VH-VL binders against q9vpl3. Designs and how they scored, part 3

Target 1, 224 residues: q9vpl3
Amino acid sequence: RGKINIQRPKAPHYERARVVAVTQPKYPELPKAKSCFKTRAERTQQQQENPYNEIIAREVRNWLDHSRLVAFFHLSSITADDIFRVRVQLHKQNLHLKSYGSKIIEQAVKNTRYEAIVPLFHSNHCIVFSPDPEKTAALLRIVRRVPQMVLLGGIVEETMLSRNQLVAYAQMPGLHAVQAQLVQTLSQAPGHLIQQLQAHQNSFVQVLDVHAKNQMNEETPKST

## First folded at step 3 (VH-VL)

Design q25
Fold by OpenDDE, look of step 6:
Structure q25 (fold): chain C 224 residues (1-224), chain A 120 residues (1-120), chain B 112 residues (1-112)
Amino acid sequence: as target 1 above (224 residues)
Amino acid sequence: EVQLVQSGAEVKKPGESLKISCKGSGYSFTSYWIGWVRQMPGKGLEWMGIIYPGDSYTRYSPSFQGQVTISADKSITTAYLQWSSLKASDTAMYYCARLDYGDYEPFDYWGQGTLVTVSS
Amino acid sequence: DIVMTQTPLSSPVTLGQPASISCRSSQSLVHSDGNTYLSWLQQRPGQPPRLLIYKISNRFSGVPDRFSGSGAGTDFTLKISRVEAEDVGVYYCMQATQFPYTFGGGTKVEIK
């Protein structure tokens, strides 16, 4: 009776292998760690009109009204820990990352100048608020390192910008820098003009001096 | 740094009025809620109410509705809790705390507390 | 009102050993927005409460990794993997899903 080699079990006959393969219990893949943010589908199904939403909507409205920079992001499979890390980085730059339900946002912006943003909130999303529009470059720099955050658009100084426009805005020199450059250029203009005017005068004086010297040399009698 | 600084301890008699304060600093005061929590001596925490300093919108616990008034002065970034007529049963530690719904962090920062003693 | 029930009332623990605190709510704490607004607070002797955990399992800033929160629906747990001397105090669960917000009765963690 041949010793059943326990260490290298012979592969079962093809037919048996097929049966075993078909009868193997498919264990549901362990639910991936539920991201801190429920999927859109989960949020939409559970969102009932709750008086509590009005309270949160008030907060959203306040942030919109007091922010000079608002950026909207889609969140793709981001974990709570990842969100926390990003939040900390943004906070260091006075950028405030917030997350609200789509219904809350809708309620918050209803009959306001911000109503146009509602279509941006049909998925998992977050909003970054800042009182300083000059922080746009910093925001984009931080978010660039977070592939789970996709920029959708934003509001800068009460103007709604597309993703591309916001990126372009971030690449522009700050208003103050541009103003400073302008002032510098304007301040240099009179100086340049004076220099040019003086250059002509100086040249004229030089020519006169040469002429005077030549006349003096001609008047010196050749002492025979 | 986010800080909530409360007014000092108070010793009062029954029937007297009292207003205690909570000053916020290190953040946009008008953008976050302020809540008040009571802790009676040797007891647990009780939520009293909240205020949104941006527009002074308030919500009270039913247990404290009409018993206290919560207010805020945004110009000096200060929230208030006041009694018109104190009772001995009002003896407790009172805490103010910040609420951030955007981060879903209720009571993320707390004041140091104000001890109120009401005795005849 | 949502009633929050904590167990045990007191938890004497040896230094370096784990601790576990349970919190049960009288109704589901799942908010209409899909979030569960359950928080854990720590109150050390003579100090104000401090936020440890928010939304069941998220550690607040500065909170050591030895603290963890878990649970769903009506049953929640705070765990301390290795209790340190500084962890002595009263721990509270809190729900903010519905007004009025309510706290558990507290669990006192003490060193044996």
Scores: ipSAE 0.395, ipTM 0.705, lowest interface PAE 1.2, mean pLDDT 86
Fold by ESMFold2, look of step 4:
Structure q25 (fold): chain C 224 residues (1-224), chain A 120 residues (1-120), chain B 112 residues (1-112)
Amino acid sequence: as target 1 above (224 residues)
Amino acid sequence: EVQLVQSGAEVKKPGESLKISCKGSGYSFTSYWIGWVRQMPGKGLEWMGIIYPGDSYTRYSPSFQGQVTISADKSITTAYLQWSSLKASDTAMYYCARLDYGDYEPFDYWGQGTLVTVSS
Amino acid sequence: DIVMTQTPLSSPVTLGQPASISCRSSQSLVHSDGNTYLSWLQQRPGQPPRLLIYKISNRFSGVPDRFSGSGAGTDFTLKISRVEAEDVGVYYCMQATQFPYTFGGGTKVEIK
């Protein structure tokens, strides 16, 4: 019964077994050593005989190319039932939770503008895709309730954003709301106008930075 | 709800052409693979090939390479399996199935099947 | 090509009793990404196949908990803890680790 108000310990072995079954496994184990050197023909044949990576990489590429919102998470120990519930909640918002091997991600983004995301996948992870960038706030709200999913960053409208930039993007008012605030500012006493215009300019600059073309992979948004 | 709805049963003569369909609904058709599976009367399952409707990329089982054509029309969310010249040995049930490595394994949802009968 | 061998070929079972189906692959199904893409399918009489278990042991949505999968490497097992009348049909293992994808020969589960 609940006569003591302390946290009940969970059985770690149960959680580990269930999480491993649902989450993407950590990096593949090294194969049994065969020979340090192979001929050109053997390397070409090996590359041809493993088409599985290409199939999955093509799937990943398509999700990246057709999603206006992509969010990357570190995934820690979580039960199969818990991750399934999260996936259902996300799907109701047109947010698609996926998990792929890091080798597959690397192959999928090779020679693309997305190549900079590869370092994010050296640890256990998951990805959320959506065609709807306005769903970023809903994504962050749902994930706040899931401490096992730790936001690492994302891509919005083909622009890479850090964790903090994604959070800021989700909190930005719509363009109409910014325009309405400007009208309210003009209705106030003259002495207050300068402060309010500066605040709205900062909001407007943040919106423009999100919509700006990605000229370079590591371009940081212009602050306020 | 994810659904794959296949075209109706076909009765054909050897040498005739045939194109059967598999219409997907309730999911993003271009984001998932469609595979075709043959089941001869009273026998098990055989994988024939897959297509990615987003870009029409196709892979065939070696046993079916050159025997059939797999295609898709993403505007009507439909995949196709086609023979240019049917043989009596093509008499079988044909299934389409969806593949997704990111959520579930391949073949998470199946069509109802299309019975193809080829007899003279 | 990976050969999938199922045993038994037929499994007559008394209603309410357990059933166990084995599947063996000719080579390891562990992919270089660490996943094992082994699935179990059920085909009821006159119906299309449906997915029961994926990645060895994960139940697909809507599959009763009396179905469980286990195994590793090349040896896999599907268990039905209490066979019900609706469980009659043919069960297939399948691998999607390597092209071409291949199926076991099937195991027919029948009520005695």
Scores: ipSAE 0.242, ipTM 0.640, lowest interface PAE 5.1, mean pLDDT 77

## First folded at step 4 (VH-VL)

Design C5
Fold by ESMFold2, look of step 10:
Structure C5 (fold): chain C 224 residues (1-224), chain A 120 residues (1-120), chain B 111 residues (1-111)
Amino acid sequence: as target 1 above (224 residues)
Amino acid sequence: QVELVQSGAEVKKPGESLKISCKGSGYSFTSYWIGWVRQAPGKGLEWMGIIYPGDSYTRYSPSFQGQVTISADKSISTAYLQWSSLKASDTAMYYCARLEWGDYSYFDYWGQGTLVTVSS
Amino acid sequence: DIALTQPASVSGSPGQSITISCTGTSSDVGGYNYVSWYQQHPGKAPKLMIYDVSNRPSGVSNRFSGSKSGNTASLTISGLQAEDEADYYCSSYTSSSTLYVFGGGTKLTVL
């Protein structure tokens, strides 16, 4: 399939077109476009007044329990058209883009190992859920072209991973065949899986060790 | 095999209502946008709007905003284009087409078209 | 919505190579690599020939190729054949409120 043509990878929303705008438009500025995700204030009010808060918290719990991949992002100002395109691209990969208020997230993760994620939702955010951890590379490829979505970290196979650990996880060859064992290795003392593998190069081994050390040091998700 | 099948030709008078349909098969209907495209007799293609059946989110061309309604019933894999009050200028061929978003944003499959004739 | 500019018609003899242009702005053809080309025979629905500027779907002859320079995209048909006689439309995503625009169309006549 010719979709991997070099012209395709080199030209997403080419910034060149933006550089020719040397002055403000001659016509009145259009109203600021809103994303399909509510503003922080609208989300907070809906959360407080919605009689379905416990039902929504159960929905979040079900997503967390049945998703082998969960990714957390900070979401800056984004147009409704742009987030709509991102959601469609993600859906094609069985990746589900959601946003919830921090109080609902707290209710959903109360008394679970995931309570540490609550501070990530103090600002505008979004979450991507998927049953398919092998889709991590596809997720990162899609959002790389969306600067408004800043990766904070994630959960793979019920293990918290930092941003750097998640990126490294996505880059490993044969991700599907290795993913469960790699996640277990990140949860263990460094080095055991390395001893069972032929080391073709030191950088692969070093990446696994960095993942294991970062996992132990960053079980609490960091805020940016 | 992906297929879009549209409802048959319509002959109407000005002021009448009309709803035409586009049924998708051979793929996950809720995973792809459906767009509507107008072609007036002897003229080119005009984009009217799109719908994502999974979310029911719609987006209209400014030229058609408020003049037509785009909807979908995902339970029967069908998208619709409807008018509350037809005008003679609505005489055209209307196509539905599936949109491949992301790295392949284009209309990859088209319906056969529905000819709408509005005459006094 | 402003249509992308295409020549109204082009013609060529069998075996020749012809090119159809599609000119937009920095807000569409120049700003995005989401240009596509469609072939439409009389009485038929359009058929996708080129997507993402230069990519050919499976089942489309390699005689069809696409390119872009600045605000102008081009469809090139090599080895022109009688079956290529049709209308051709370009389209692009745009940063305007319409999201998507078509060109005015080009009638290709094979002499």
Scores: ipSAE 0.000, ipTM 0.423, lowest interface PAE 17.2, mean pLDDT 74
Fold by OpenDDE, look of step 10:
Structure C5 (fold): chain C 224 residues (1-224), chain A 120 residues (1-120), chain B 111 residues (1-111)
Amino acid sequence: as target 1 above (224 residues)
Amino acid sequence: QVELVQSGAEVKKPGESLKISCKGSGYSFTSYWIGWVRQAPGKGLEWMGIIYPGDSYTRYSPSFQGQVTISADKSISTAYLQWSSLKASDTAMYYCARLEWGDYSYFDYWGQGTLVTVSS
Amino acid sequence: DIALTQPASVSGSPGQSITISCTGTSSDVGGYNYVSWYQQHPGKAPKLMIYDVSNRPSGVSNRFSGSKSGNTASLTISGLQAEDEADYYCSSYTSSSTLYVFGGGTKLTVL
């Protein structure tokens, strides 16, 4: 009785394979947890049929106008549960996660200063809004734990930032801290200037003293 | 309970400076916009501007841009409206109001108002 | 000019229903979902009565209702009472340089 090679089981005879394939319990495909985010196709279809697109577009504009921090994310296979968890976490930080269709976004930002964001909305995306740009660090901290959310870029105040720029911004000290640093630097500048000016004067005086001493030594007659 | 308390009535002369205050309580002061609204005697409401107290970011109505300064001190949960040089036309009731924003925008809580009278 | 237009005055008898209109000059004015209504009694601060066209804040009487048709928002007061005599202002968020605009106000007189 040939040792059943457990490492490379011989493929069953084609007839047996067919029987096994047919008799394998078709486990109902776990309902693909419908992402709370409608597929792009579903969103597009709904947008075409929804007379309220203008209303939604205005909503988007409202969020943009009242937000000083806007972050754009690509969503990759995120579950509704995961989105909910993230939403809750963000909300605790006064960060508001929203999702809109690309057409709605396009309509919302058409002929506005926000028009540049349209190219970011070609796939499943979400937007996080905040009135507080200081929350950028908090936002990044939260989304780091969510691999399904990929940061694409954002708007801070009125400036479009890349992903890297947003990360850099989050690491920057607050405006007040920067101002304080500036004041400190400016306050030190006069001291340095004075020191440099004094150093030159002191060097000049030293050279003059040496010269004077040398002249005095030459004038002392060797009393033989 | 959310409350906005404004400073008392002011009587000033043209050319004088003035700073009036609005103190918020009962909520996170730094998490909500504060707006200022002017109401001239016998006239309607006029939006002047808004401030985010968290970092004192401001947005003004075009009509009031450069005419007034809106500021805030988050340490004492207070917003301010300031004039460098008052005019007789500045005579009005001034209201501060908390702005709810997001899905929709409205002023949900209002101060009691500060009457400013500018007369020679 | 971005403006919300209200009638200067409206009157009604106790128990009647009255409507105050607020019409935006453009699609940008009267932001379809951002219309709010404020009640102001003489010498008092405005009070929010309706937000988002038709929503009532807590503590506001159900006699007050809001609606919108096209560029015109409406405040309806049913069962008019003497205490309803006040000035009423509509307001809207706008996407223009002027973020917020108020209507000219309507004086409601209860006869």
Scores: ipSAE 0.413, ipTM 0.727, lowest interface PAE 1.5, mean pLDDT 85

Design D10
Fold by ESMFold2, look of step 6:
Structure D10 (fold): chain C 224 residues (1-224), chain A 121 residues (1-121), chain B 111 residues (1-111)
Amino acid sequence: as target 1 above (224 residues)
Amino acid sequence: QVELVQSGAEVKKPGESLKISCKGSGYSFTDYWIGWVRQAPGKGLEWMGIIDPSDSYTRYSPSFQGQVTISADKSISTAYLQWSSLKASDTAMYYCARDEGIYDSYYFDYWGQGTLVTVSS
Amino acid sequence: DIALTQPASVSGSPGQSITISCTGTSSDVGGYNYVSWYQQHPGKAPKLMIYEVSNRPSGVSNRFSGSKSGNTASLTISGLQAEDEADYYCSSYDSSSTPYVFGGGTKLTVL
């Protein structure tokens, strides 16, 4: 329960952290605009006012700078009352549910290693931020009750993780297990390819297109 | 070792109430959901509902919504299935089962031995 | 109450391979990779044999394998043994109504 002041200064040298970016949506996403949930970013996207866009983009930068856990979700149609209950439950665990328009996200991550996340925000979505990466398990247990929130992937300790990698991380609560090398060992794939989804202004951002070559896995994520 | 131990067989008359139990041991009870599955004599498996014992969040199959009550007492690691008024058609084997995983884990990895409920006059 | 279609029975001789089908829709088997299979001997509780389409739990023989194509999942038992005679149920996540749906069950007879 309650609101927190997010106005801590954004850390200098946002790009100093290096991370392998992994984002692989597993589910087809169709346009769906019946959500009653509206954030500041969605309102400003519809209005397209440049001064408000920059203020909101700074808010996103501040969240990214101060969050050791970031999780991305596709959001299906959900009532305002239901999403409010979810926001309250998440807040009790120091997990902060937000949504922003894709243009705002693009502005916020411009010239950073996180530019690869922008395609995730072309459909109805939400983001959960937290300073506490050990709360990843609590996050997933809460959203399991919310079929309207479908996990796409996340960022833990400045390392981008695919959906499956984030789930595997949540089952390993030791903080040392989140080292940059964990992504490589948790893939469980016989092999993989690293692909870059979008060009960056001045930094390289890797988007890991993990292809599970297990013959029993029928669906290989198709780039969308 | 993970074990789910259910209460013993019950013989009841129509209109009576009943509460059967499922005690979990060998794991952290509140970390896993408990589902209830019905099997009428000579018939298949039918999902009734599921509970998160940590806060008693519950979901029911549409066929059983309002027909039974699923509950849990986390202090004694026990889940319950309850009828307020039994019918002869409630005669069946009832299983509890543990749902493994944390997210997108939609399978039951451990099952109780079953509780046979017989409702006859 | 069931949403998944299985054949009522299947039979095979010792040493043969057999396949049991489980057909659903795009809201369950076709749209998600959360199909599981359970074996149930007479008078016993079900036992998990396959989860997430094709994974075997520890202690399950590699004679059991699972797969999926479109809206149909399959359980294949190779090298049939007398002890495989049992009822087999598939189950899936279903996004349209409930998180668990079962198939009607398939009785496997080993001749």
Scores: ipSAE 0.056, ipTM 0.543, lowest interface PAE 5.9, mean pLDDT 75
Fold by OpenDDE, look of step 6:
Structure D10 (fold): chain C 224 residues (1-224), chain A 121 residues (1-121), chain B 111 residues (1-111)
Amino acid sequence: as target 1 above (224 residues)
Amino acid sequence: QVELVQSGAEVKKPGESLKISCKGSGYSFTDYWIGWVRQAPGKGLEWMGIIDPSDSYTRYSPSFQGQVTISADKSISTAYLQWSSLKASDTAMYYCARDEGIYDSYYFDYWGQGTLVTVSS
Amino acid sequence: DIALTQPASVSGSPGQSITISCTGTSSDVGGYNYVSWYQQHPGKAPKLMIYEVSNRPSGVSNRFSGSKSGNTASLTISGLQAEDEADYYCSSYDSSSTPYVFGGGTKLTVL
């Protein structure tokens, strides 16, 4: 009984090799971790004139209209798991991560003040919405964990900001703090102005009173 | 006022474990990352790692990966740096610092007073 | 790995202006404005003096300024005072490995 050389198995007979080659189970390639984000092609196919697109477009519009902070990100080879993690972190901060097709975005912002954002959505992208512009810093801190999320720009208080401007905005003391300071400064300004105006008026009145008193003293005939 | 207060100086022997602390106050502890920086005697600053206290996300310098553990307890606004087995070469001043950077900017705006760790046989 | 090179020491007289350089080995240091500067007095913790190349934190003297040209960041101290005697460290972001890279430090002596 010939010792089966386990280290160098003899090549099977040609016919057997052929059968083995044909019968090799083609294991379906494990679905590449389907990024939760449908490929551009898959998204485009689904975007046929579907009444559903209109609904989604309305949703996008609603988010834009009710958000005081909107940030746009390019997604570079991000996994579904990474997106999920980020979404959870953002959600804890009342930041809402959404992804829409480019056509849906285009439809949503057509004839609106947001039409200028359409060019940002030519690739895989996501949008973060927040009702609180003070969360900009929190947003930018969270996304530090995900290099695959590339900041493109954003909208803060209805103003379109570049990437750099958005970063700069996040570094500024909170709008409320600045507003509070402004209000304090403005509230103090009238008081100071009134005081200064009143001081000058009072000084003027005092000078006039002194003058009037001096005139009255000069008109008092020395009753000799 | 933002403050980071570190635990006191430590004198240890080689092979011993150690955990030092950094307590933040005067700000929302979970909103900022905390970094650890080593400074050997007479040497420069060396970044060790950083932690997000909100969920304990950590990143280490390659030189310190597996050598130390950074952790945080957000309930008491405290970050930790720990060794399982100290070496003589671990003798240094250790600083915690708050990372104030955003997105792709990284810098420390507030620093702890430092913890001197001496490891001597 | 990005390495930041600083002069070992610089010196100046009171009232003078001095500059400390920080040169990165990677073009990435030149591309991004992510350089910070720290002052450290003997036996004290480092203090942030400049962030993002040229920004000065609140409470830092206007005598301190930062700039960048190419792969070299510079810290300039005008009107040098005795209290400025300290070690100065530059730091930068390294996208390839670590978010924090420190220079070797520069000892500033006020003569």
Scores: ipSAE 0.642, ipTM 0.821, lowest interface PAE 0.7, mean pLDDT 86

Design D6
Fold by OpenDDE, look of step 10:
Structure D6 (fold): chain C 224 residues (1-224), chain A 121 residues (1-121), chain B 107 residues (1-107)
Amino acid sequence: as target 1 above (224 residues)
Amino acid sequence: EVQLLESGGVLVQPGGSLRLSCAASGFTFSSYDMTWVRQAPGKGLEWVSGISYSGGETYFADSVKGRFTISRDNSKNTLYLQMNSLKGEDTAVYYCARDEGIYSSTWFDPWGQGTLVTVSS
Amino acid sequence: DIQMTQSPSSLSASVGDSITITCRASQSISSYLNWYQQKPGKAPNLLIYDASSLQSGVPSRFSGSGSGTDFTLTIRTLQPEDFATYYCQQYESYPLTFGPGTVVDFR
């Protein structure tokens, strides 16, 4: 009994081949699975019409409005695990790492004072929010250890700062320290003013005293 | 000006309990981790405990683990250290310090002036 | 636990001298090291953070260097006010640990 070569079945007789060809189940053409890859255009259109984007845009606005420190970063080839690690580290410092789509950011900042930040979001990016501007130095120290995060700029106390300005800001003594110094300086000012005002009066009194003493000395008759 | 003021340091018997307080001013207290460091008389510095800005995470040295509790009230700008089952070895000046940490803890600045805890029979 | 050591335990120097204090970690702590100055009867003050970064308000005569396990604090021109004990501290991992301290006395 000849071993049926399952690997290379002999071509059936032409009559059988015809029958097999006719009886072959016509599988409905699998609907061309719309390639899960929505074209960039489709993705863009879907993003524009998505009510969810409006919700997220509002969230972004809320973060911007309630944050005294906002930093913008470019992300270069960072893994989800690395992002997570950084997020945890930042969170421990009350720094909130968020990532939003460029369109969402555009929608969020449209017709606002933050509109100038839109050009920063043309690539993969993330934003760090903080209620405390004093955390700027901490933020920069953390991200310095993350080469995939590139600082682009930020907003501190409602002022937009370049990368260099933000770095400079981080190197400055804390606002409270500066304020304390100012208060000290200001507290000394009245004292100095009073001294200066009194200095003229005191000088005048001294001159008068000297004059009075000289007059008294002149009136003392040399008792021969 | 950033200020930290410790209080609560007293003489206590071995096995006793004591609560230290640290009042913070001049900075956003709720945004910073805080730490306790102690120094026995004539000895070096020893880290005791740390707490995250929200109070959600706490850290302890092995020497005090299970006996000490660290907490904070951000509404009152106050840091606490509850010390239970005190031992003679716990005799020290206790400092509170602001944690400038990148991670859970980094460097401490500024420091309070400290409060002396004496554990003696 | 990461053990910290310092060398020397004490040193005497004159005003104007340059002195160096060494801190060593039992394992690599990268640059996660701080230096503190403590004067007698006072709280410690941060001098150097992250191994080499000078804290604001600290004189430039203070400098820190090192990475991994070996670190150095240098005071270039010792001043009378520099009489103090100096501590290194690692923050690589918990528990946080300090060096034993180096006492700097004046001759």
Scores: ipSAE 0.019, ipTM 0.571, lowest interface PAE 5.5, mean pLDDT 84
Fold by ESMFold2, look of step 10:
Structure D6 (fold): chain C 224 residues (1-224), chain A 121 residues (1-121), chain B 107 residues (1-107)
Amino acid sequence: as target 1 above (224 residues)
Amino acid sequence: EVQLLESGGVLVQPGGSLRLSCAASGFTFSSYDMTWVRQAPGKGLEWVSGISYSGGETYFADSVKGRFTISRDNSKNTLYLQMNSLKGEDTAVYYCARDEGIYSSTWFDPWGQGTLVTVSS
Amino acid sequence: DIQMTQSPSSLSASVGDSITITCRASQSISSYLNWYQQKPGKAPNLLIYDASSLQSGVPSRFSGSGSGTDFTLTIRTLQPEDFATYYCQQYESYPLTFGPGTVVDFR
C-alpha cells in the first residue's frame, strides 16, 4: 500500500512543539512545530529502528488510553494552510489532530488484539483524539466543511463505531449525558460483539483491537 | 512570499570567527524549526545545524560540534550561526532553511539563496 | 552515521527522455527520505518528501518510490528546466545526511 503523507500547516504563535517522549504526554498542551514526535537529538541517541518507533508507539497507546473520543479520517490532498486552519478550529474544542506513520501504528498495537487496524493507516490519514466524547458533534460540524478529511469511523467510550454509527451518535439528544447505554446500543447494532463500558480508562488498545477486527471485517466488504 | 535572506559570509583566516544571519519574512518564524546546510564549492550538500522553534534545543553535525553555535531571536525573526575556530573545510555556501516537516518528519522548504564563507590564509 | 549513495553520479539525457536516479542508505530508513533539485547558482528546491509525496507546485512528471534502503526518483518526459543536480536526504536519524548528488545534463 505505501506511504503515509504527513504534512503540517503553517501555524500561528502557539506552544505546539513538544518532546516526543511518550513517558509524559502533555495533555491539552499543543505542539508548535512537531506533535508526539521525539526530538531529532533523541532519534540520534536511539539508532535502532524498533526502540525509536516504540517510544512513539507508547505515545499512541497513551493517547488511546486517555481519549474517550477517537475519530479516524482518510486525508486527501490538502494544503498546509488548510490543514492548519482545521487544526486551529479543532483545538478550540479540545480536539487534537494527529497523524502517525503506519509503522508506528503497527508497533503501537503489536501483540494486541488490535493488529487488524493497521491497514487503515497504510494510506494518508489523520486521527482526532479528545477526552470529551460530547465534542463529537462539534468535530463533525468542523469536518463537514473539509471535504479532504473523510470520516472512516471512531471509538467512543471504548466502543468502536462505524462512520454511520458515529454520525448517529453525534445527532442524538443525549450526547451530553455520556451514557454507556447509548454507546452500547450503537455497538450492539453491528451484531458480532457486545461491548459494555464499566471501568473505562483502562487498556483501550486491547478493546480497540477486538472491535477494530470485527468492524473492519464487516465494514471493509461494504466499503470495497 | 516566504523569504529567507542570509548574510555575513566573507573571507576569514583559519582559526577565525564569523557570525552568519538569516532574516525571515512571510511566515510565523517562531512556529518553525530552522536549519543551516552548507555546500562546499563543487561538492554536495551537508547538514550543519538545527534549532527548535523556541530555541530550547540545538543540534549539530559532528564536523562542527564544539565550534559552531546556533541561535535565534524570535522577536527579530532572525536565525544566527556563530562559527568559531574556522578551518579550510568550512569553506562553503551556507544556506538557511525552514523545517517544514511535522511530527518526526524533516524536510526543508524554503531555502535562502546562501552566503559564501571562504576560509583561507 | 547513515551513509547515502546515489547512482549514477551523472548522466546525459535529452528533452523528452525518461530517467531514473537511485539512492541507497547504509541501513534501513523506512520511508524517511526526501529529494531535492538544485540548479547552478541557485538554492536547492524540495521535490519529494517522505519518499513518494510530491511537494506542492512540483510537476507530476516527477515521482519517487522505495522503502528501507533503496529509493528511486523518476522523471518522465524531461523538460529543459529539469537539467539540474538531484540530492536525496534521509531524516531517520541525526546527523541528517544527503546523498552525493546526481548531475543530469543536456546531451
Scores: ipSAE 0.000, ipTM 0.420, lowest interface PAE 16.4, mean pLDDT 74

